# Ledger of designs, part 195: VHH binders against Flagellar brake protein YcgR (ycgR)

Target 1, 263 residues: Flagellar brake protein YcgR (ycgR), of Thauera aminoaromatica (c4kar8)
Amino acid sequence: MAELSTPSPASPAPLDGGRGDELEKFTLRGARQILQLLQDLITHRGLITAHTGGGHSFMTAVLKVDEERGRVVLDPSPDPQANRRALAAPRLTCVTQLDGIRIQFPLVGLGEGQDKGRPALFAPLPAEMLRLQRREFYRLQVPLAHELSCLLKAEDLARKPVEVSARVIDIGAGGVAVVVPTGAAEFVIGGTLPACRLALPDGEPIELDLEVRNLNRQTQRNGTEQLRVGLRFAALPRAADTRIQRYIFKTERALNAKARGGL
Key: E = the ipSAE of ESMFold2; O = the ipSAE of OpenDDE; V2 = 0.75 times the mean of E and O plus 0.25 times the DockQ between their complexes.

## First folded at step 17 (VHH)

Design LB79 (from AX8 with S59D; framework vhh_7pa5_2)
Fold by ESMFold2-Fast, scan of step 17:
Structure LB79 (fold): chain B 263 residues (1-263), chain A 121 residues (1-121)
Amino acid sequence: as target 1 above (263 residues)
Amino acid sequence: QVQLVESGGGMVQPGGSLRLSCAASGFPFSSYAMSWVRRAPGKGPEWVSTISDSGGSEDYADSVKGRFTISRDNAKNTLYLQMNSLKPEDTALYYCAREYYEDFGPWFDHWGQGTQVTVSS
């Protein structure tokens, strides 16, 4: 298995992970809501992973919210180099969970100092915080034995229609990741693939409109390149949504039972 | 549904050893990388160690490298941390955490309540 491409450091990773306005309904922008959520992270001693870019991150937690000065106070890393990277970063991407809900927020303008004689990091209060239920971000790694495939209706370099059978490697409530041979079709981030067909083990293939969300080149052990394509369910009938969620649930339960020494 | 329950903490003298366990339930344990994270009194959280889903790769914080060993038993849904040559600086609440990987990098989507390790004479 090859390493996936890393995001470009030239532009800080967006809070929405490149999902644009689709995450607006999960985004908190009210000052009262932001303050309450930060306070909840303090109360529950939330473990926060702060990403500084370039593949670097460190663990932190919210120490307090200084509403009068409009600042959040964070624990520094015990690693001085991690703190130096954080202070040099144009933006931190902070991610944690609260009761299984993914909480994500940016911090810009990080500084260092003291809080009650204790080393601390300071940043202006975030203008927005993302709050996602597990089902919005969870992805099941598809067992090879299921031979899950998705017939993609895409275009070649000449904008002519082509059909590509792609192997599904993971699946979530919001989409699938597939692997296609390099050059099989042209994919553009934000492009829509209409009337694709997802083949689940039980029943007829599901017709879906898919949006291209990310593209990552993978180099296999033998040197062959493949393209990993992240695809969002653009329009999903209720029956199809139910069937996909049931597949995820049943497969996870079966894997869990197997892991416990059961079936 | 998802539960991570740490155990094996306690009081030990410097130079001593402890083995921590984490019992996982409610998810396919063998499909997730797992980590240990600690929080010492008066300090922020510190990542300690990670083990891949298969157990085929391990990584450690520089502060514990050579003294701690992470391992897992996928048949028993259990994560372990063998701690040798313990120092007062290892005093902390130790959390078992489930790792989730996103385009921006890893984060933890679940962790347990922790088990207390105290290293003192």
Scores: ipSAE 0.737, ipTM 0.914, lowest interface PAE 1.1, mean pLDDT 84

Design LB80 (from AX8 with S59Y; framework vhh_7pa5_2)
Fold by ESMFold2-Fast, scan of step 17:
Structure LB80 (fold): chain B 263 residues (1-263), chain A 121 residues (1-121)
Amino acid sequence: as target 1 above (263 residues)
Amino acid sequence: QVQLVESGGGMVQPGGSLRLSCAASGFPFSSYAMSWVRRAPGKGPEWVSTISDSGGSEYYADSVKGRFTISRDNAKNTLYLQMNSLKPEDTALYYCAREYYEDFGPWFDHWGQGTQVTVSS
């Protein structure tokens, strides 16, 4: 409570202790390394997904690096509304990949203008860039036959507790993506769902806290709407992390063996 | 490992039709939502259409709604885009893209090389 200030939106959730440490190891902060990586993205014509918050994103690319002014020049979206959201956002989270390596970086202070007579977006050079092998962001697509579910402890539109059983569509070291019926619960990006239960094929459900990271609405052919929810593991006990990793590796191995007609 | 190979592009006159295909390999295709994304010369990338993993839901950009139809054949690991009533504004390199859910929203983690569509008189 502060008497002199107005209420502000909640700050972004901090990184997981162990997971945050892992991400930090792959963070580039050297100016020369950042410039080289941005030039590599230009050379390879890397397509970038820029997340503006609120479940919104647009596709862009680095057009050039202006070293004298310390700026990157980006392709604007053909959708004017996406550009307006980007310019209004306090921060963009840019995600791309190059040769199977995930690259992620923030842009702050986005502006618009012209580059050689064409519309362009400008931002200061990022102070940091994440460069992470595909394996660290690996997601196992869950075989339908496994019937993986997660019981979500959420709230309805009136902030009353509700339990929703959601089908798990993918799973990785850092989280799961699930499908829920539209309107089954209220989800807020950055919100925490405490004491959820992840049911793997073998053993007792894993109790864990999940953070809502993304939302995507889908309309099924029967007219029923479904919501896809991306969820991050807020904290994992060592035993839970080990069990999730074993499920991922075991399933990947089985799928690889089937694909190769092998053992 | 993951491969997406587009085909079916070409040159066509305004009002014509083309059918694009994307052959997917190296991943469980039936478990992923798939999208078509295009990039015209001098313009940023534009999302065109998405289809759910089962094929039960389809989404279209307003610029192509009513003219394009996205579909998939999970038995053949193939994604399609039927393009009707083509306009010069549809001229672009068309990419097949796989949706991946991580951190903040769905994003595209794999793209093909693209197939060129040119609509001119």
Scores: ipSAE 0.000, ipTM 0.227, lowest interface PAE 11.4, mean pLDDT 78

Design LB81 (from AX8 with T50A; framework vhh_7pa5_2)
Fold by ESMFold2-Fast, scan of step 17:
Structure LB81 (fold): chain B 263 residues (1-263), chain A 121 residues (1-121)
Amino acid sequence: as target 1 above (263 residues)
Amino acid sequence: QVQLVESGGGMVQPGGSLRLSCAASGFPFSSYAMSWVRRAPGKGPEWVSAISDSGGSESYADSVKGRFTISRDNAKNTLYLQMNSLKPEDTALYYCAREYYEDFGPWFDHWGQGTQVTVSS
């Protein structure tokens, strides 16, 4: 499953799982710019989340940039399993924030060693880095009170059609993330869910096609397993796009007013 | 403007307890999952614990499971970490972090200055 959809090191996926063409204008490819940005992450002690695929990630930071050897040196995880997963992964997706800007970059060819007697991970310098303002990557965290749901048309374990009502946990210009009880349906990364229905508070459900982009299993405190599913709007009509943007805008305004001591 | 301010750190002996607090302002706190992350001297950052926006779900790193408890008070815009049975290995600067979810998974888009916890005899 994860390996079936994972790009090989020779054929990396777009930085944002399929938005590559739209994100090109935010992508840095100059060697000097990349070196400077990595150095800024060292200076500001940036907390980096490194995703290894299959819903796994670990925390790291840039220790140094080795220009002579053309590599970046990173802190390893204190969890040996996380380091083993990282070393086995065809690529890492590294993401952090610097001064209100999302910074994301891929690392390929991860190895382990030492830096000044300290355990370290290292990889060739990334050929590209994404710098994205909040307005471009913003996803509204959906208030529980809104009870926002999406009726998914998927398949069960026997590959028979099923309809699953999933809670929408976040929503943006490009898609939604939903929560589904483990075992309610089977999902395949890259698979299309046709004619799903997104329920917004202000009208009839919106019918749209969704593409599965990621799957993350979570275990709740009570032992209940749930699956977080990232879904891209594969075919979004203009009317639907307008309604989704309006919902996001209205909800942001209401939440910001509440945070400032409003209603 | 988003602000996260940690407090409650200090020096304790092994086996002791501390309660960390994080005061959040400038955003709708009740709509975001939150985490605690730590960085020990000479080591990289380590994720410690996370709590959902409602407080209904919690998760912990294996190194702290059974000893630490994360909680939140959405009415007071405050995140907590109750630390029991502290060990020298828990010595670190502890950061409050706001979780942001993307198609590739969660990451942190804001964190505070940190509060220092030192566990020594």
Scores: ipSAE 0.739, ipTM 0.910, lowest interface PAE 1.0, mean pLDDT 84

Design LB82 (from AX8 with T50Y; framework vhh_7pa5_2)
Fold by ESMFold2-Fast, scan of step 17:
Structure LB82 (fold): chain B 263 residues (1-263), chain A 121 residues (1-121)
Amino acid sequence: as target 1 above (263 residues)
Amino acid sequence: QVQLVESGGGMVQPGGSLRLSCAASGFPFSSYAMSWVRRAPGKGPEWVSYISDSGGSESYADSVKGRFTISRDNAKNTLYLQMNSLKPEDTALYYCAREYYEDFGPWFDHWGQGTQVTVSS
């Protein structure tokens, strides 16, 4: 009887979010392409966020590529607990950018040791790297002033229906990310939330079914806890899809105009 | 074009103070959470501090907690880091970084060229 409110290190999110066939065209599998991309990350000293599951991540960078041993060498976290979580994780999901392009890759079989007398993390070379332009992964960061919310129809610990008003923090063609207080409801990855209501600034709620894609419990250093929930649109009527796309386009255009005119 | 330009670094003695600034342009600054990240010679990147888009939430690495204060002025599109009681181990290149949230969690999608902070006697 395993109910999952947050992903554990033993259950990391898939690299492609379950969209393997859609993202295949953006996936690099050539050994030379992978080596070149890793070398570019070294040259540009790219900031890499490594997700270990269970809402945990740390910052790293590629120090070198050891072609003879078939492995990549990474900077460890200055936080020993983060390194312990990383070593215990079955998989790391690494994400970074280079020249505005999103780069994402898995690392499996992480070990620790030393490189030239300094602590280092080691992993086999990734078999694949995802390289996406902004439009392929684009999510509108919802302006706080829009007060965008989604009324979630979920279940509590006893599996009784509960309604939670969640703040929408980002929105894209395929779904939304929301924030809820920890303990407000129980969520299961892959579970469906039926007949939820997405409120747009025009004041007309959109009724839609949402699938839970990911869970990330975030604890700020000040002790504030929140649950970030990634939700996929299970199906959208044409009218709802049009309204969501119009909101995204209109808001992005307005934000870009404000940035260009105000800066 | 997204631009983040750090300034305010320099040389200071142990126990001294510096205030770093980051001027943001090319994006709606008030819609993004921001962080400070540093790189010391021979060390990897270390996250230093975070501030939410509204400024209502902030957090710090244990190594700087109680000594550094992050703040932002959304009207001026500027991020700040007030650094007090500086130690030699705070010597690093300090980067302003923009946070982006995706299904797998938050990551940094843009950062600046950095501003050098050197703490020495």
Scores: ipSAE 0.588, ipTM 0.863, lowest interface PAE 1.9, mean pLDDT 83

Design LB84 (from AX8 with D62E; framework vhh_7pa5_2; at its last look DockQ between E and O 0.68; V2 from the best seeds 0.73)
Fold by ESMFold2, look of step 18:
Order: structure tokens, then C-alpha cells, then sequence
Structure LB84 (fold): chain B 263 residues (1-263), chain A 121 residues (1-121)
């Protein structure tokens, strides 16, 4: 297909995310702002990760904006399965950075076709784009030496309760990411893990409820597989939030002091 | 100031080998998972490989599995990609990228300028 003869009938995609309310002040909704930001991504050849759901994603880039048809044009994946997942997904969550600023936008109504004889993906322009400066999306990457852990109250394949001690890889205001061996428990996106325990160095473990947001499978060098689990804090008590923020602040300061030579 | 500087690219014949390096500075390197991403001429970016912060877990795109090996030296703040049995399809600009995670999954919040790999007879 040399050109698409009709605009997509689908409405521009809204921003998706569990923190939509608290992020509203960083959300661009003006057509001029959105078009300029997409053009900046084209010009700087931004590396975009497009999440298709179910723990799957692929890399892409914005090739062009077709303002007349109200569409963005994206590179397809070299992996045919990734393209099939993208076309079947109810939405893509696209995320990249520009000059240290996180850029995130949803796409829906994705279609395939040709752009000047080259395979391409097409979608309506997003209805909104998120621009977050470093401090608004910060997640501390937890030093291995801390051996920070979270005890997960989950279920095994037979739906029996299990407790899984998981290493915390990162931690932020809204949640943690952990790793567990595959098969240690069954996780489902959207599922709730009540009464988990996050072990911080400065006191007793924090009891908190976690929601599973993302699952990513990984293969270790010894051939065993592990699962990276993205977890959101449900309704975090103020005292627990304060302890988490204190841990993040003190750890970041300590890491920066070592990087600069301690004083 | 986060800096990622790739090196080790060059021209090589099909079947040859190259080892890419990425020097990291300005952040606690050992606390981050790191990835290689490549962009072939006239094509979009493609994820190549990821290594966990400890180096205990590695993952690879199907197109490079068995031919490429990612590794890291946390004492030297350096990421590596050993590339064997190179094919013309591996011709690309290779970026060292720092992984960052959100509730929807991983993405890259920094990458370098890239190092060019050209596989040609």
C-alpha cells in the first residue's frame, strides 16, 4: 500500500496509567504541543519502547506525523510476532526520553500498511502526551549490597497460599519491582497481593498491599528462568510512605556521595 | 551527569567477531540493568540484549541468540557485547542503554551516541 486513502476513524488515544490523576499536571493535551513533541522525537530519533500488554513490548520510532490524516507513522518491529501483538493489542503504551525528560503516550487503533513502499504501522494521533522531568518519575535502582527484599503473599499454581521472598530491584513513590524464580507463584496482571512485607534497613518491615502491574520473563545464565514483577502500592499509609521516601532519599544521597568522593 | 560511551565498532566480514564496550559514568552503574539496542540503516530500533544489575540474568533477541553474549564488569563500570558469527543483517548503529522500570514495564531513560558495526564482504 503506497498511501492510506482515508483517515483512521478512531479517536486519539488517551493516556493510560495507574497514576493518571496525580500526573495530570504533566499531561500535554494541546494539539500544537503534541505535534511539536512528536516532531522532536522524529528529529532526535528517539528510541521508543512500545508495550503491548501481557509483559510484551517492542522497540520503535516515529517515522513521521501525517497531520492531514491525523496519524502517526511508526517503524514496525523486525520480529513478526511483536507486530502481530501490537496490531491485536487494545492499546500501546509508548515511552521514551528526550533530553532527560520522560515522554509517554498511548496509541490505539493501530494498523499496518506501507509508507513509500516500506512497511509501517499507523495510528491516530494520541489525545495526550505525558512529559515528566527526572524528579517526577524517579525510581531508585536498589544497590545489590542492600539486599532489599519484599515478602509476597501469593498463590501457587494449585491456588494454595505461598510466601515468596523477592529481591527488590527498584523502588519509587508508587511501587517496587522485584524478581522471583518462575514457578515460585502465579501472578496475574491486575491481581492484588495483600499483606506483603517490604524490608527496609531502618526498622521493622512495612506491611503493604501490592497490585501486579507487569510481568517480564528473564533467562539466567544457569538456564533457569526468573520473573520480573512490577508492583504498585495500594493505598499506602502515610507512615509507610514516609519510611519509603526516607529510604530513597538517604540511599540516593549515599550513592551520590560515593560517586563524588565522600565528605 | 549520566554518560554512556560506546566503542569497539568497525568493519568486519561475515562470520567475523567484534566486541563492543560501553563506558558508564555519572550514576551507580551496578544498580542498573543495562541493554544493547541497535538501529540498522533505514530501519527502526531493535532490542538486542539485556543484562541484570548483578549480571546474573541475561536475555537476548531471537535474532542474536547463540551468537551474541552480553556481560558487565561492575568494578570497571563497563558493559560488553561479544558478537560472533556476524551476518550482514547485524549491520547497525549499536547503543548502550540504561533500563528504567515502571508499572507497565521496562523502558530506556538514557542511551549513548552509538558505535557503528558494519558487516560486509
Amino acid sequence: as target 1 above (263 residues)
Amino acid sequence: QVQLVESGGGMVQPGGSLRLSCAASGFPFSSYAMSWVRRAPGKGPEWVSTISDSGGSESYAESVKGRFTISRDNAKNTLYLQMNSLKPEDTALYYCAREYYEDFGPWFDHWGQGTQVTVSS
Scores: ipSAE 0.627, ipTM 0.880, lowest interface PAE 1.4, mean pLDDT 84
Fold by ESMFold2-Fast, scan of step 17:
Structure LB84 (fold): chain B 263 residues (1-263), chain A 121 residues (1-121)
Amino acid sequence: as target 1 above (263 residues)
Amino acid sequence: QVQLVESGGGMVQPGGSLRLSCAASGFPFSSYAMSWVRRAPGKGPEWVSTISDSGGSESYAESVKGRFTISRDNAKNTLYLQMNSLKPEDTALYYCAREYYEDFGPWFDHWGQGTQVTVSS
């Protein structure tokens, strides 16, 4: 039963991992606005994190905007392996801040060369850039005292079901980041973890489907490794969304009051 | 207002040691993972090390592993970087940075002005 399959171009991922329509009002598409923002990143020496996929990233900065050639010039990583991963990636997700505003943009078609005798990475100018004020992108860093956990329903290396209680380190409108011991479960970027349970203070655990978005290995003080796992809410029921937002708001207000020393 | 102020940089000979400090204010320091990032003359920025909010987890760039140690004192709102066996290649402006984690991975939403480290004989 052989059939002819015509390869189709992969659709680009929406900005901010699937929030395309909601983020349209914060998206710059004017060529002049994009050029000006990139120049502002040069002027302010913005530290950019470039995500290459597969849980890999490197630090870069905009060296130059070449309007005549329609491209941006970036600092390469001093790590040759990071540069190889970047050049092999179909897309970079670049993220930085400017005066507390989150700036995010994709780069496609990365190449390497030199600028004035200095190694450089080159890419076509991005067609869009996202500008979010702090209130729009905020992720609550979860206080350790809250002991916030998520029971992950995952699989081990042999594809046997396992349940792993993971500490939630941050939470936002779109997902959570958790930490687990290395080897506790097999995590695959793009994989779905069904029927996980998020335990917020005050109330029953929230049952959620989570998509694995990012994996980073960390070494503990005793030499033991653990994984940081970035997880997106796949389909968030309205009641769950309301409870998560309420937790974030209440905790943020309490932390801000404590930081100001007033309460 | 979020403030990160680095100190402890200076000039040192190859093989020497320095300890960098970062004084954090204006936010709940104990709730954030923190990192050191450096920028050498004529080169782009390089991530050096990260420590978790509790101090229970650490990670390092391969170029500094075994020579540098990141630590924090949450009671004092201070981040540290102990740098041993310094090499000329470690010459850079060192930034203290606050980490945010998104579904695509970590990024930095705030950093200080940096402290200069120069390794030369």
Scores: ipSAE 0.736, ipTM 0.907, lowest interface PAE 1.0, mean pLDDT 84
Fold by OpenDDE, look of step 18:
Structure LB84 (fold): chain B 263 residues (1-263), chain A 121 residues (1-121)
Amino acid sequence: as target 1 above (263 residues)
Amino acid sequence: QVQLVESGGGMVQPGGSLRLSCAASGFPFSSYAMSWVRRAPGKGPEWVSTISDSGGSESYAESVKGRFTISRDNAKNTLYLQMNSLKPEDTALYYCAREYYEDFGPWFDHWGQGTQVTVSS
């Protein structure tokens, strides 16, 4: 009678699969700290985006922290369909900000009920909360006038190599977001695009490997679909990193100067 | 510092119209998608509408589709929401919010203090 070893509950997938070790220093695991942060979210009436998977999300807020029962109370969506998706989801990824700091936390075991006679969502207190200060997550939104582009080495549906010139919409130390025409290439999350070329205004394009991290289809007003692709720098030479950082810094400075009426 | 300041709210009768404005400062406005979010009394927050950085794409919640129009003037760093055929259920505090997109999806990394819209007879 072979004792079927009950598979140990799969450790919750790290909030950010690729940067797990680097994010640990920003992850709160202390019960008191978590409670305090949730209370702060209540006090400041933080708008929370809760992701249910499959590209779906809804807006919520923390209404109450029930320490005795070890649960958090959330506002349900005015959309019943969103609530159904939330309840069916094995995990919610909640994202918000407090004082300009990004806050991210998972919720599992979501249920519905009533709080003081009003519909509410309930979940056990999160086991961890990620608190990230801007410096580490800073992505510069690229001014349209800069016309940054990235030549993507990808494949089409027939797995034929294609080169796609993509507009860079944001850039950070860790990667870029680009927009491409729908159907220009086939992208796979987790896939690597080798020997791509990032064009910066200050010199020759940077050759680098990119990893596809996310895909988002956007429909334009004119009915044209565009694909937003989030790309991580898979291997960035130090010299390239320096150039990117310099560009970001210079651009931010210029934007701030303009915002102050100086340009 | 990123600032979003909503204006244009007020009291209106059912069937009336309002135009909300959001003045943005402290960041490159034309580089971000912008959204309106609302929170009605006793209800959770609700996404209303989003417009892309260039203004080339718009999206709306089903509850406001056909009645509300989001627009932007990047030269003026201003976001707008034209609200027509207003209903009592549109009564809410309306927030201008800057959208940020990550691997898990979109979220709002900044929002204003809101402007109150009240639809009542």
Scores: ipSAE 0.876, ipTM 0.959, lowest interface PAE 0.5, mean pLDDT 88
ESMFold2 (binder alone), look of step 18: mean pLDDT 83; pTM 0.824

Design LB85 (from LB1 with D53G; framework vhh_7pa5_2)
Fold by ESMFold2-Fast, scan of step 17:
Structure LB85 (fold): chain B 263 residues (1-263), chain A 121 residues (1-121)
Amino acid sequence: as target 1 above (263 residues)
Amino acid sequence: QVQLVESGGGMVQPGGSLRLSCAASGFPFSSYWMSWVRRAPGKGPEWVSTISGSGGSESYADSVKGRFTISRDNAKNTLYLQMNSLKPEDTALYYCAREYYEDFGPWFDHWGQGTQVTVSS
């Protein structure tokens, strides 16, 4: 039996307490607002990634909102194992996009049943939904030509310190996503990588503490596997924040100009 | 403005083949990971396949491994899905999706209207 690849998108870590405090101003708690947002997801055929914990997730969608019974109906995964994991999970973290707005909500008390004779997943309506404008959490896809890298301070399979030079594939105010060869280091969701070095095209490398948020395995064309790692800036000096934001703005403008046929 | 337009769907018999295309515009295509996602009638969306910006990395759902091949032509801003040995359970609306990462993890921030694939006998 071959090892199964982790499907994209990868599972992000659940929001921690400190992060949750920052996001309270973007949280919807009104029943009518929650119902309207769920209905908008149905109308726009919103693709939802449901995270079941332990690095597991599956793709779903809201089939309907059952206001009488106070519940949401979700499409089950075509993978029975994913559905079993979801039913066993204490909560699902659901993540989607609508008109450039990130939407995230928890579901607790997931059950299984049928809708119109077909298998379905049911959960009580969420008590809260997070609604974030793209501008708050913008990520720049790093141009391949920039060859942006981050030197990660991690541990190998034997718990020994190792340094891994990882290619940065995207960058934002809150973190970076990198790719590393499979087996180069051990990564634990929620773990901290101290004193990593981010190399921007200009200037000295920036020393940063990074928190592992998500992991996703990928198979390269040459048959080797690589791992995509989502990393959050755990401690970001103001000078580093300024340099990162300047790089993002400058590069975004150049990419937008190039996409429109500019130089 | 970001646009993704799928094409190449149609009706085929079990065991047949189709090649889907996705024309991308309004963004630097080669800098983005791209995915195919499908939605069958009465079912939720199922991730099918992903390819890196350079085309050097690919991944597939277990249900399509060995039968489907994802590829891209960055000079033409086009994503492809070659579908071989099609089965009735592959019947779905197929979407081209742009993958985006941020500190909450990866997701799709743009996708097209989809192209219909029907496998019937």
Scores: ipSAE 0.006, ipTM 0.323, lowest interface PAE 9.7, mean pLDDT 79

Design LB86 (from LB1 with D53S; framework vhh_7pa5_2)
Fold by ESMFold2-Fast, scan of step 17:
Formats: C-alpha cells, structure tokens, sequence
Structure LB86 (fold): chain B 263 residues (1-263), chain A 121 residues (1-121)
C-alpha cells in the first residue's frame, strides 16, 4: 500500500504474459492453434515459399501433420540442389497466404525421409506461427493468361540504363513480385527504379516508382529456377491505388467463381 | 541483439498532440523500413504508418491520414511519430516495428515493448 503513491519508472514489459504479450496476438503459440492452422493450409492446398537463406527459396506445401511424432511433412522439390540447400539451412522461413491473411513460420531441424514410400521433407512442429491481416500483405497470384508485365528502368552489368519487361507473378496493395531474365539487369536491395510502367488490363500503363526490397532465386515446383524481384510501391497515387485494388478484386472474384463453378 | 525502445506516450485531452520516439540498436537502422503499429483495448493490432529506409516514402492508415506524421533520423537511429488532433479512438499501446520485405510484401520481424497513449474525453 505504501508503494501505490510512487510513480512507476519506465520498466520493460514482462516477458511472461504481461503487457508485451499484446503484440503476440499476431503470433500463434498454442499447440492446438498451430495444428489447426497447418491443417487449414493442407485443406486449402496452400503453396508455401520456403526461404533457405542466401537469397534462395523453393516452392513447397504441407502434405501432412504428424501429431504423434510432433512434425510436419513437406513436399520436396524435384530439384535435388534445392533440397540439399534446405537440409543444410539452419532454419527455413516459410511464407504463405490464406484468405487474404499472411502466414509465416520458422522450421528448424529439417530432415528427409519417406512418406508412404515417397520422398518427403519433415521438421518438428513450429513453436510459433505469425498471422497478420493487413491490406498491404494480400497478394494475388497473377494468372498466366493475364500476361501482366511491368517495364522496369534499371541498369545492366556495365551500369548503362536498360529497360526490362518483367512478368508480374504476384501483386498486392504494397507492391509486385516480378520474374527477370538472367543477366538482363542488376538490382540492389533498397535501390529505387523510377518511372516504371505497370500494364494492367482496361487502361493505360500505370507509371510509378518502385523500390527493390527482395532478390530471390526460387526453385519452382517443376524444378526450374527463376530470379524473382520483390518491388514495393515507393509512392502510389490514389488513382493508381484504386486501379490496382480494382484489378485484384475483379480477378479474385473471377477465380473464386471459377473454383466454385463445378457446384 | 535487435532492440527497439519506444517513449513519449502519455495522457492528453482530445485535440492534443504527442510525439513518440523509438530508439533502435543492434542493426543497420538506415537500411530498414520502419513502422508504427498500435493496439487499442478490445481491438486487434492496427497498422498506423510506414517510412522507407531513406525517409523518402511514407504511408498511413486511413484513420490517421492528415493527423499523424512519421519521420526518422538515421544519424541518431531514431524513428518518430508526430500525433496531432488526437481523438479518444487513438487510445492504444503504440509499437515500433522493423519491416522487412519478402515475396508476399512487407512483414514485421522485430517489435518494441510499446508506449501507452491515452486520449481522455
């Protein structure tokens, strides 16, 4: 009672379930919640990008949750080198999206084996899974039929200006991911590409400034490797934002209608 | 070890102003985009604002546009949030977060312990 009148100094939030744990509502730590989310990824057949470090990743999926052994079973890459990188990595960072919600989790202690006579990768259940809903995190996988492209203004190996038409593979409110041909241009993380042109259906190309945020050599499920460049909208005028959101909404609606068309 | 330490919170009347600070250490601050995220009582976490590594680009949640200004001082490894025209709805614990970009766009990998802002009506 004597201490109630003393102003509290600025103390760190307690680590054991105090005020700091309010931030952990982005993070699932309960074993049952983690198991349920992993099962939802299986049911949804969610594709996962697994980052192995050094700017490398591969596409995988959760095939099974082995509750008895406390592990997840992942789809191995048909590229043996991608699997070797994954097995050698101290940690995989797994990223996916479910119903507009970004999901991210670490896997440590990756091993290889067999599941029903087929090659498989396995790891202990993650101790945590991040789940965050924010408009900027939603990514539409761009249908190949749309042939969406972005004309990038970059530099080649000789530091000469070059224009590269890159295929847009995903798009969200915060940016795009593109595939760039090997040797076509050099990118530096944090570098700005001014006056790039994003070609969307139903209108003129959108001129915008892009910041290079990520460089990744991704092994596709068919075993081929692609250089993927993550680009953030450095400045996005309201009209451009509206057009991008309209494209995303219309395309998702069409894809959802197509998926349900068999019923 | 990455450390983010927020300060500058407090109690203010509606229409008042506060300036939040976040002291960063343990990483090359000038190479990272930074964000402010808040959590109000009874609500989920809400993204507030993001600033690019150079300070040349800023974005804001619709609820705070025109009232809040994000800024940074890379020489001091410090992130700021100037909050003007505060409303009772701005009452929350405010967190400094380090942003990184992956295939699915921006993500937060490190957070501070937060600073409390209370707008009393």
Amino acid sequence: as target 1 above (263 residues)
Amino acid sequence: QVQLVESGGGMVQPGGSLRLSCAASGFPFSSYWMSWVRRAPGKGPEWVSTISSSGGSESYADSVKGRFTISRDNAKNTLYLQMNSLKPEDTALYYCAREYYEDFGPWFDHWGQGTQVTVSS
Scores: ipSAE 0.005, ipTM 0.250, lowest interface PAE 10.4, mean pLDDT 79

